# VHH binders against HTH-type transcriptional repressor CarH (carH): the designs that were tried, part 6

Target 1, 299 residues: HTH-type transcriptional repressor CarH (carH), of Myxococcus xanthus (q50900)
Amino acid sequence: MAERTYRINIAAELAGVRVELIRAWERRYGVLTPRRTPAGYRAYTDRDVAVLKQLKRLTDEGVAISEAAKLLPQLMEGLEAEVAGRGASQDARPHAETWRESMLAATQAYDQPRVSDVLDEVLAALPPLKAFDEVLAPLLCDVGERWESGTLTVAQEHLVSQMVRARLVSLLHAAPLGRHRHGVLACFPEEEHEMGLLGAALRLRHLGVRVTLLGQRVPAEDLGRAVLALRPDFVGLSTVASRSAEDFEDTLTRLRQALPRGLPVWVGGAAARSHQAVCERLAVHVFQGEEDWDRLAGT

## First folded at step 15 (VHH; from r1 with S31N)

Design m2
Fold by ESMFold2, last read:
Structure m2 (fold): chain B 299 residues (1-299), chain A 121 residues (1-121)
Amino acid sequence: as target 1 above (299 residues)
Amino acid sequence: QLQLVESGGGLVQPGGSLRLSCAASGFTFSNYAMSWVRQPHGKGLEYIADISDKSGKTYYSDSVKGRFTISRDNAKNTLYLQMNSLKPEDTAMYYCARDKYYWYRGGMDSKGQGTQVTVSS
């Protein structure tokens, strides 16, 4: 298991540099020559991320990118030290697993202060989206599945989910407000599971999208009224709980009918993927993977 | 470097069975949800099933529920798909994918090269 690599969106997030800027810098100044994976996509190493961070720092300080690029050879010693140190300290397997196990143990003991302490450690150690992707979201899924199977009580599940929810709300308040495109995000009617929606909102905010977050259990007619008032560029819907294909189609039909016919509508979550054919027949986009974030953000 | 290698595809008659495997390397397999997706010739990707990293909770598309079974062996870094009662419409390239927890559960960030499954008489 050798060198850790990242796709361009993750590298952008880690370095605080927009994907478009990374591509422009690569193309115009040749400061990075990322490898291609066997699948053909660009792969960025920890060294590449460190280079991007230095370029962003210098340009934020008013150095022209062309001049910052000329300084890279002089920075080689420091960059190698940063890559080596970051690579060793950013191997997420031991830390992420340790944090998840610590939170599970604290949850089993109903130890709210300890859950809070571990969450604070995670958020101090990782950028918000990485903390969410590698620790918080997997933990929420694991805890929810343990509750469903009976190995955690509902009180234990709620203790963890409530603490994580509080941190997600704080992260949303601290996230960029967004300057382009406007998305309205809601859960399906009768959908109570909101953590996926909050995670999607956080990510869209970090991609520069303005997000109006309506939350859980939004009836189709009420969503339609909100959309008429807000005039968003798209609607994003979260649906996690299992539904029959018939119930899903009936619900999605009502949602589609309540919304303007030309307005892009996206659905995400396990139920959306399970009923992909229904979504396609109703001209609703199903969120399938990483590439769809760029489509939602208009980048 | 992340690698997902599918195997076990082939030609089978309608009603037959086939078992796909996916060998994973270059990442901590037990920390990621995994999925199978397929692509019929000339069409887009179709989600088939996914399985959580720890508990083994599974989800299936409408098109395969009851006929296909996803499973994993974290000690062997291997994902499986048992396909029973195969139909001609199951003919496709089948891909193993690593999932992220987008929208709580769902969304791949990496996909293998695929293995062909052909169901015909």
Scores: ipSAE 0.706, ipTM 0.881, lowest interface PAE 1.3, mean pLDDT 84
Fold by OpenDDE, look of step 15:
Structure m2 (fold): chain B 299 residues (1-299), chain A 121 residues (1-121)
Amino acid sequence: as target 1 above (299 residues)
Amino acid sequence: QLQLVESGGGLVQPGGSLRLSCAASGFTFSNYAMSWVRQPHGKGLEYIADISDKSGKTYYSDSVKGRFTISRDNAKNTLYLQMNSLKPEDTAMYYCARDKYYWYRGGMDSKGQGTQVTVSS
């Protein structure tokens, strides 16, 4: 089900806020960034309506709109945490598995519409990062393993991977713009698996990091040129496909040489973890887990 | 509450063997990929091995490949690490970790308190 969107009039009615006030709040305080329909109309989501309701509540309580706008992120985090906490009830796990199974079954049947429908359901039910962590990434890993084992065909893998990618790209576009730190993200020159990188980009964006995403198969020299032009705070590299230690070292050496000295370089992915000693020799950071997100974000 | 409790560590001579265990609770163990990581004294965390929740496929770092074996018993909510041909370089605090598919099977979201493994003559 496509995320239900409302026109401004309906959103106003639902939130109990005048249309003029919504526009003023958007313009003055940037509290909402509604999507626009192809026809150019503002489309408000349930989240947007929730934001409006919160702002209304605060202002009704005598809080100045300027202050309410400042408090909104905290309140929304609380609401999202509550919704996520209510949604993080033990019950979301069964749902995640069910969704994955459904999508997998649909994939096996070459039922692309069904995969799409389930994806819509997932994204309607879960916040972006949770959707990625609990449903999308596990699905893709499962699909990959099944492909490797010969239980899924290349066509089936492509069918589901392309659909998930499209959704991830959409989520990334909808993610907050980072302002405090800038990271350039790229896959290894021969790496075709982009999903991990997209997930990382999504996470970093939600952490307030500005991300320049270069995508898959980025040559070392080109990465170097981009980094010289952009002057990021760090580079993040993704490598998923299994490689020999020697090949990995050769590639990473070329990458490190193409980048400015002293620039922090991070590498993530299954292949990166398997070759940690090589990374250490080259003074490249290996992503290990949850704690490293803060390190990447500089917080 | 999520809990991971490692056991089986100790002192062993070079060339010896140890088997580590990790008891998991507070989450559906069978739905998560699991990993072992270690931290030598004064060094950072090092990935050792992981095992898929779905296929049961195992992966290893270069440093332990051929010597260590990761396995799991979902019925017992337990993760294992069989360590053979131990070397002094394997001396570290060993942690059981729950993996998330950060960066496409590249990260953990939680780890236990650890069990110390010391390999010395």
Scores: ipSAE 0.808, ipTM 0.916, lowest interface PAE 0.6, mean pLDDT 90
Fold by ESMFold2, look of step 15:
Structure m2 (fold): chain B 299 residues (1-299), chain A 121 residues (1-121)
Amino acid sequence: as target 1 above (299 residues)
Amino acid sequence: QLQLVESGGGLVQPGGSLRLSCAASGFTFSNYAMSWVRQPHGKGLEYIADISDKSGKTYYSDSVKGRFTISRDNAKNTLYLQMNSLKPEDTAMYYCARDKYYWYRGGMDSKGQGTQVTVSS
């Protein structure tokens, strides 16, 4: 079938080699001559990525690049069997970086069965919270940033994010129900990004908290009505997408006003940290780090 | 075994500049987002900036945006903070922190011992 190719930014990410170094190696040592597309940009194959990985390994071990280049023909004979997936045992427990790399490469190729297989490996090897923290959340962030920069398409981003979301929902369903403290969790009004909220819900459930999960785009008035009916011990809100300070303050003011005066309100996510002074003025707790989980959960 | 060692603090006049460094060890630096936080005397922790592990995408608090620049060198396992146009209210203990992806992107799981920055005329 037609060989997959990558632009230099993607090849750099796959090989773990900086773009500047790839260009220097090509220019100075002639170790790689990537094809050019009709548009004139460099196109790197899976073999080219394998070459880059070998050169990085040898140079990290202290081999001079000129000497590493002399070894390439012999090294590439063995590696070409491994490009087809016949090489290193997949039974070895891969480092989190290896799983993330495999899923990213599969995503770029629209290889849904491979993404699914790697997700299953991760979840079989790691407890749910570690799988989320060390593999799934970093992958989602990386994929989202690549989509924003244009190095992944919307379809590629959605393919992987939908598969990860399905696994998170399954993990949440299987998590302990929680029998103490009751938290209501929602995204900010107009907030579409729910993966952070799902991760927080999963963690709170594993800390024994009962969680009512309201999901995306919850208007302030509707949250207020839910809280009056449910009478939770706290509200946790996710706010990830960038917002102006004015929009953030207006929205958080409406949320605070819709909620009982004495009810603890926590916010998490990048927008909350960016606008920390607003949160402090409104007497809303900003999630800062690991130590806050016990305070939020009451443990 | 995780270590985060900050350096580069000191006394500086208003309007001056400082560059903070943080040497990281005991974990795979390139797999974690990293941040700077500070603590003014007698006050709580204040988020300053963070930087993505792979893309180098940066984020800043409102209080420092436009004056401070976060950067990293994954080959050297080092995080940096360039601080320009320093003000007396920037006086604080500055900490390097390793971030987890709590709430998708936000929240430290560990921090160093800090380096003092004092801005005084």
Scores: ipSAE 0.673, ipTM 0.868, lowest interface PAE 1.4, mean pLDDT 85
Fold by ESMFold2, fold request of step 18:
Structure m2 (fold): chain B 299 residues (1-299), chain A 121 residues (1-121)
Amino acid sequence: as target 1 above (299 residues)
Amino acid sequence: QLQLVESGGGLVQPGGSLRLSCAASGFTFSNYAMSWVRQPHGKGLEYIADISDKSGKTYYSDSVKGRFTISRDNAKNTLYLQMNSLKPEDTAMYYCARDKYYWYRGGMDSKGQGTQVTVSS
């Protein structure tokens, strides 16, 4: 089975090393030999990330990078033993529940450095889609719901959501470019909540779909102009915030009218499932589950 | 290994009530949002409701809002659907489903075998 790997942007964030430094270290001192994906992109392993962390620590302590590189064989032996220990015991590997509990405790304390550390642990331990599915998305939903109930303040919610958003954007930059089909993704007009859209984009990119991501608050007419120019295979729309059935129908009608007849239109998010009958009347697909990813990706 | 077993279906008169249960096993129930979906004979799946894993936040489709109540007991690994004011159009096979956070919140990755609910006079 292929071992877990990261693109350079994610490896940089996990290790606390700027991308430019990683490139320079790799080129000048040969401290890393990242493998290549079948598509030819450089892929950084957990071992590579651990090496970067140790090099960062040593250079922060004043060790010249050239000297740290000479110590690499000894460093590698220790790191390989540590990594093997993690893979040998289920008790040694963090559980998604444990990460979520640590994040919530740090959030309650306004402890931004601790939130960052836990996010680093998650991204070092899990592939991007699993990290999103098992930790990031559930955490964002949980924090948002606690804010709505008054258990967390808006400042606590923002602290977590802004940090998670930054990591999700980095995951998107590191995701493979699409080779098949073309989807245009946007939020509903006046929809401010983009995390669902970004998550869908990440998954579609990993399924090989080319994604043009338009983001938040795209007016229906402007979406129509973009679609005419881009001629995608489908449009994917995100709607998360609660809406009345009449508001949802009015908005979806304007969106459908702005888009070419026969172009597949998909809607995802909590509001989409709630108003499924409206979507069906307007010949718009509602995202319902795992099988729909294959339909979107054309498989 | 994952199992979702629905129960509590049956025949009821219009205006009646029914309570469905779903016993979950083979995964950590408290880590997943859960949903109910239904399938009327000869039709596609229709979303009914879902409930968050920790906070208990609920969402409902337009067709059942105000009449159905979703709930869960994480200690018993059980999902429930209380159905009140039943109508003939509620006749369907009802499925318990495990959700993923697709598009932030919503989308199932597995469902049970279902329990039949028939509303007829």
Scores: ipSAE 0.692, ipTM 0.883, lowest interface PAE 1.4, mean pLDDT 84

Design m2
Fold by OpenDDE, last read:
Structure m2 (fold): chain B 299 residues (1-299), chain A 121 residues (1-121)
Amino acid sequence: as target 1 above (299 residues)
Amino acid sequence: QLQLVESGGGLVQPGGSLRLSCAASGFTFSNYAMSWVRQPHGKGLEYIADISDKSGKTYYSDSVKGRFTISRDNAKNTLYLQMNSLKPEDTAMYYCARDKYYWYRGGMDSKGQGTQVTVSS
């Protein structure tokens, strides 16, 4: 499997280190030797990102970068040993629950560094789609339900969701570009939950679909303009938040009207699923399950 | 191997009640959200209800809200659907399904063989 690599901007974001600082560290201390893409861009591995995180941690603790650089080999050996020791356990399923619990506990404690560390462990251990399906999405769903029930605060929800989002965006960036089919993906105009959309984007990219991601809260008219310009093979819409059937129908009608006739429109999410009859009346496809990924991909 | 086996279907009069059961095996039942879907003859698959693996929170389609109740017993690896106030429009093959977090909470990866429910006078 081709080793996952990140551009410097993504690596910087993942590590929480400024791009300028990364370049300085590379130049001055030789702590990283990133590969270069055929186009000449630096390609950072997960290991490289881990190195950057360690350096950041040490420097944040007041260690001079020169000293941190000297300590890095020892720290990395320890990290690799820990990862290697944990990676040999065959049944990843028990690990998924443990990871989620760890991140949840860290979230409750407002311990962002711990959440980050566990995320790194997950992404080192699991392929992107598996990481999303077995760890990230379940975690966020749990976090969301706990927030709704009042057992987690908005701040706690935001703490973990933003961190997971950053990782997911990185995974998306590293995913195949897709070439045989093009989809435009967006959330409903009032929809703020974008993780389902991002997950869909990630999966479609891995299925070879070119994806234009517009994100959350996309107005219908703007979506229409984008689609006219891009001329995709389909549009995918995410709708998660609960709403009345009437409101849902009004919104979806507006969206359908803003899009070219004959263009396949897909809707996914909890709200779409609950209002399936409305979707059918408007000749919009409702995502239902595994087989629909192939339909979306055109395979 | 993952197995979902539905039971409890049958013929019932309008206004009647049925309780469907789904026996799950071949996976850790408690770690998955579960759903019920149905397929009327000559029509597509329709979502009915789902239940969270985390909180046990339940969700319903507009067509069955207030009439159907989804529940689960993790100790028995069993999913249930209590159907009250049945209508002729509820006639369909009913399937138990295992959900994944597709589109956050909007998709299934597997379903059973189904149990037929017929509502007729």
Scores: ipSAE 0.895, ipTM 0.954, lowest interface PAE 0.5, mean pLDDT 91
Fold by OpenDDE, last read:
Structure m2 (fold): chain B 299 residues (1-299), chain A 121 residues (1-121)
Amino acid sequence: as target 1 above (299 residues)
Amino acid sequence: QLQLVESGGGLVQPGGSLRLSCAASGFTFSNYAMSWVRQPHGKGLEYIADISDKSGKTYYSDSVKGRFTISRDNAKNTLYLQMNSLKPEDTAMYYCARDKYYWYRGGMDSKGQGTQVTVSS
């Protein structure tokens, strides 16, 4: 499988390092030797991004870049060994759990820097989709449930959710641009939980789907206008928050009416599957599982 | 290898009760949300219920809410579905499923072979 590569802008964003700084580091310290595309553009690998992250971490800690550069091989060996050691252990799950626990603990302590550090570690260690599936999404779900149960405050929930969101957005930006199939993705008009949508977007992008992401709380009429303008192959809607069957039906009816006839509409999320019968009556597809990704992608 | 093995299905009279079990293996059961889905003959899959891996919070479809109870025993790697007040419409193949956080909490990645539940007078 061709190694995933990123342009410098994306690598910069992923690593949290300015492009100019990356160039300077490459030039001055030779810490990275990215491959070049046939077009002459730098192509950064996940490894390269990891290197950049390490350098950033060290420099942020006050280590001179020259010293950081010297330490890099040792750090990378450790990281690679850890990653290799982690990769060889079939169930990356223990690490995932550890990361989630760490982030949760940090969240509880309002330790935003620690959350950030752990996120960086996760994203350095795992491919984007795996990171999402095994660490980020479970974390957010747990955080949400804890908030609902009163064990986490709103502030704590917001702290970690916003941080994870930022990372997901970055991953989306770094994801391949789809070319053949186009999907418009949005949350229900009153839906504020967008992480599922972002995850879906990420996955679809990796499946080669062009995605227009409209985000949370998209009014039905506005969605309709957007879809008329964009003429996508399908619409994907996220609905997570619990609601009555009646309310769900009313909302979905409005959405369906706002969209062109014959346009495939998909709905995903906890609310969607709980109200599956309503979706079926309205000829809306309910996302159920792994196979539906291929259906969405048209593959 | 991931395995989900359902049991407990059978023939029951309307208004009756059944308890389904799902034995999970090949993965860390306690780290996954789990769900039950069913498929009536000639119809598509229908979501029934799911249970969180963390909080143990349970969620249900409209069709079974108040009648079915999903539970889990992590020590036994077993998922349960208590079905009460069964109706003919509940007749289906019932599957235990491992959930992934697709669309936040809306998808499964694996299901078992299923156990048949038939509700008939």
Scores: ipSAE 0.893, ipTM 0.953, lowest interface PAE 0.5, mean pLDDT 91
Fold by ESMFold2, last read:
Structure m2 (fold): chain B 299 residues (1-299), chain A 121 residues (1-121)
Amino acid sequence: as target 1 above (299 residues)
Amino acid sequence: QLQLVESGGGLVQPGGSLRLSCAASGFTFSNYAMSWVRQPHGKGLEYIADISDKSGKTYYSDSVKGRFTISRDNAKNTLYLQMNSLKPEDTAMYYCARDKYYWYRGGMDSKGQGTQVTVSS
């Protein structure tokens, strides 16, 4: 994969640090050495943005920038692991498997305090996107499938799902606001599975995208009105529940017709990939994998 | 590091069958959903099927449902694709992919080098 890079204004927005402060930190402390593009602009990588975020966090906590800079070797080791996780997820098997097993056992026992404790451990130990990708999302899918097969009750499934949802909403509140590109995210009409949409919102927010999150059950006509008022750069739609090709096409047709023709529309979720040909006929992008995050974010 | 090695491709007559295998290493196979995708020559990637890490729940593209079967053996760290009733339009490079749970169950983060399947008379 080609490494993503950003110009200084985008890097500043992503990190929540003024451009002048980034330049001052570079001049005085040498905390970053961004490469230059052939056109002469500074090119900041995801690693550079992560370094800036850590420096901002430490200085907001009252650490002098000279002290924060001394921690960069250790911060860079952790940031390298996080950047690798965004580009090619590596397995943290010993801890991720243990956490998932602990949460499943607690779920089986209806032990909500224990589920909460394990979730807190996960989120203290892992960066948010890695925690979601390697622990939370797989757990939700596993629990949901166990419920469908009858090895967990609805109450057990809801207990863990609601706890994970609460943490995911908290992560969204803490995520960068983003001012690069604007996406409107909604579920398909009548789609109940919100967790995929929330996960996509979290990831887009960390890529610097401004996200207006509309949630579940937005009728196509109301989505159209919202889009006309908001004038976003794209619409992202989540569809997880199994649908026949006919139902999927009928629904997507109404959604496409309610939206401006030139507006990029993306769909994600298991139903979207299964009905890829329908999406292609309607000029709707299907989310297929990690490289599509950059296309959505415009980077 | 992460490796996905596909095998089992080849030349097959229309109506024939092939079974593809993918040997996985460098990550905990049983913790990830897995998928097959394909790329016809000069075309983009096309999703084929995926399978969950624990329950074995499967999804299929409309184009292969009923003809292809995805399966996995977590003890052997191996993903399989049984392809029956092959058609000329199934001719493509077939890739094994590790899925992330993007949009719940909808996105790969890594794929292998591929194995060629050619279906012709």
Scores: ipSAE 0.685, ipTM 0.875, lowest interface PAE 1.4, mean pLDDT 84
Fold by OpenDDE, fold request of step 18:
Structure m2 (fold): chain B 299 residues (1-299), chain A 121 residues (1-121)
Amino acid sequence: as target 1 above (299 residues)
Amino acid sequence: QLQLVESGGGLVQPGGSLRLSCAASGFTFSNYAMSWVRQPHGKGLEYIADISDKSGKTYYSDSVKGRFTISRDNAKNTLYLQMNSLKPEDTAMYYCARDKYYWYRGGMDSKGQGTQVTVSS
């Protein structure tokens, strides 16, 4: 898989470091050697961004950049060992599962404080996107499936979903604002499951995309009005709940008609990929995988 | 390193059946939802089916619903796709994919090298 890379502006934003400072650090201390795109632009990896974050942290702590640069290899070895140790620690996987199990058990017991405590632990232990991908989203998916199967009640589902939502919203608030590209994100008009949308928003924000989040059950006409006012670079739509192909097509047709011609429209979710042929007929992009995040971000 | 290795593809007549397998390694297979996707020649990737890591619940695209069955054996780290009533339109490279909960069960983060399925008289 091609390693994800960021332009300098995005890397700067992600790291909280000014572009000029990044360039200075590269030039003066050789702390980064970013790859170049075929067009000659610097391409920063997640590792590069991590390096920048570490340098920023150290300098914010009052460490001279020259000294920070000297400490970087040791720090990175530690991070890589931690990442490799966390990545190689097949054992971090046990933590995610343990957290999910704990929250599920607490949910079943209607123990809101315990759910909260475990959530706090997760968010303290994991970066936001990792927390989402490995713990929060899987948990809610499991909760949803259990509800559908009748093993969890609506109340239990709501209990944990609302708590997770609150945390996710907090993560969104703490995420970079994004300035390079603008996306309007909304659920389908009758879609109530917004976790996927929130996760997408979080990821896009971390990719440097400005996100206007409209939430669940957004009518097509209202979306159209919003998009006319905001003039985003793209629209992202979430559709999770199962529906017939006919119903899906009708809904998506209405949505496409409400939006400006030529505006890229993306659809993500279980319903979207199950009705991919419909999306293709309507010239709507279906989110499929990891590479599409870059496409959405315009990177 | 994460590896997904598909097998079981081949040439089959219309109306025939095939069973694909995917051997997974380099990650905890049981902790991930898995999917099958395919790519017809000259076309983009198409979602086929996915199976939950938690409940084992299965989901299908409109194009294969009622004909294909996705299943998994966690003890063997293997994903399966039983394909019945095959049509010429099913001709494609078939990939096993590891899913992540992008857009709430709407995306994959990796796929294998693929196995070719050709349906022809």
Scores: ipSAE 0.893, ipTM 0.953, lowest interface PAE 0.5, mean pLDDT 91

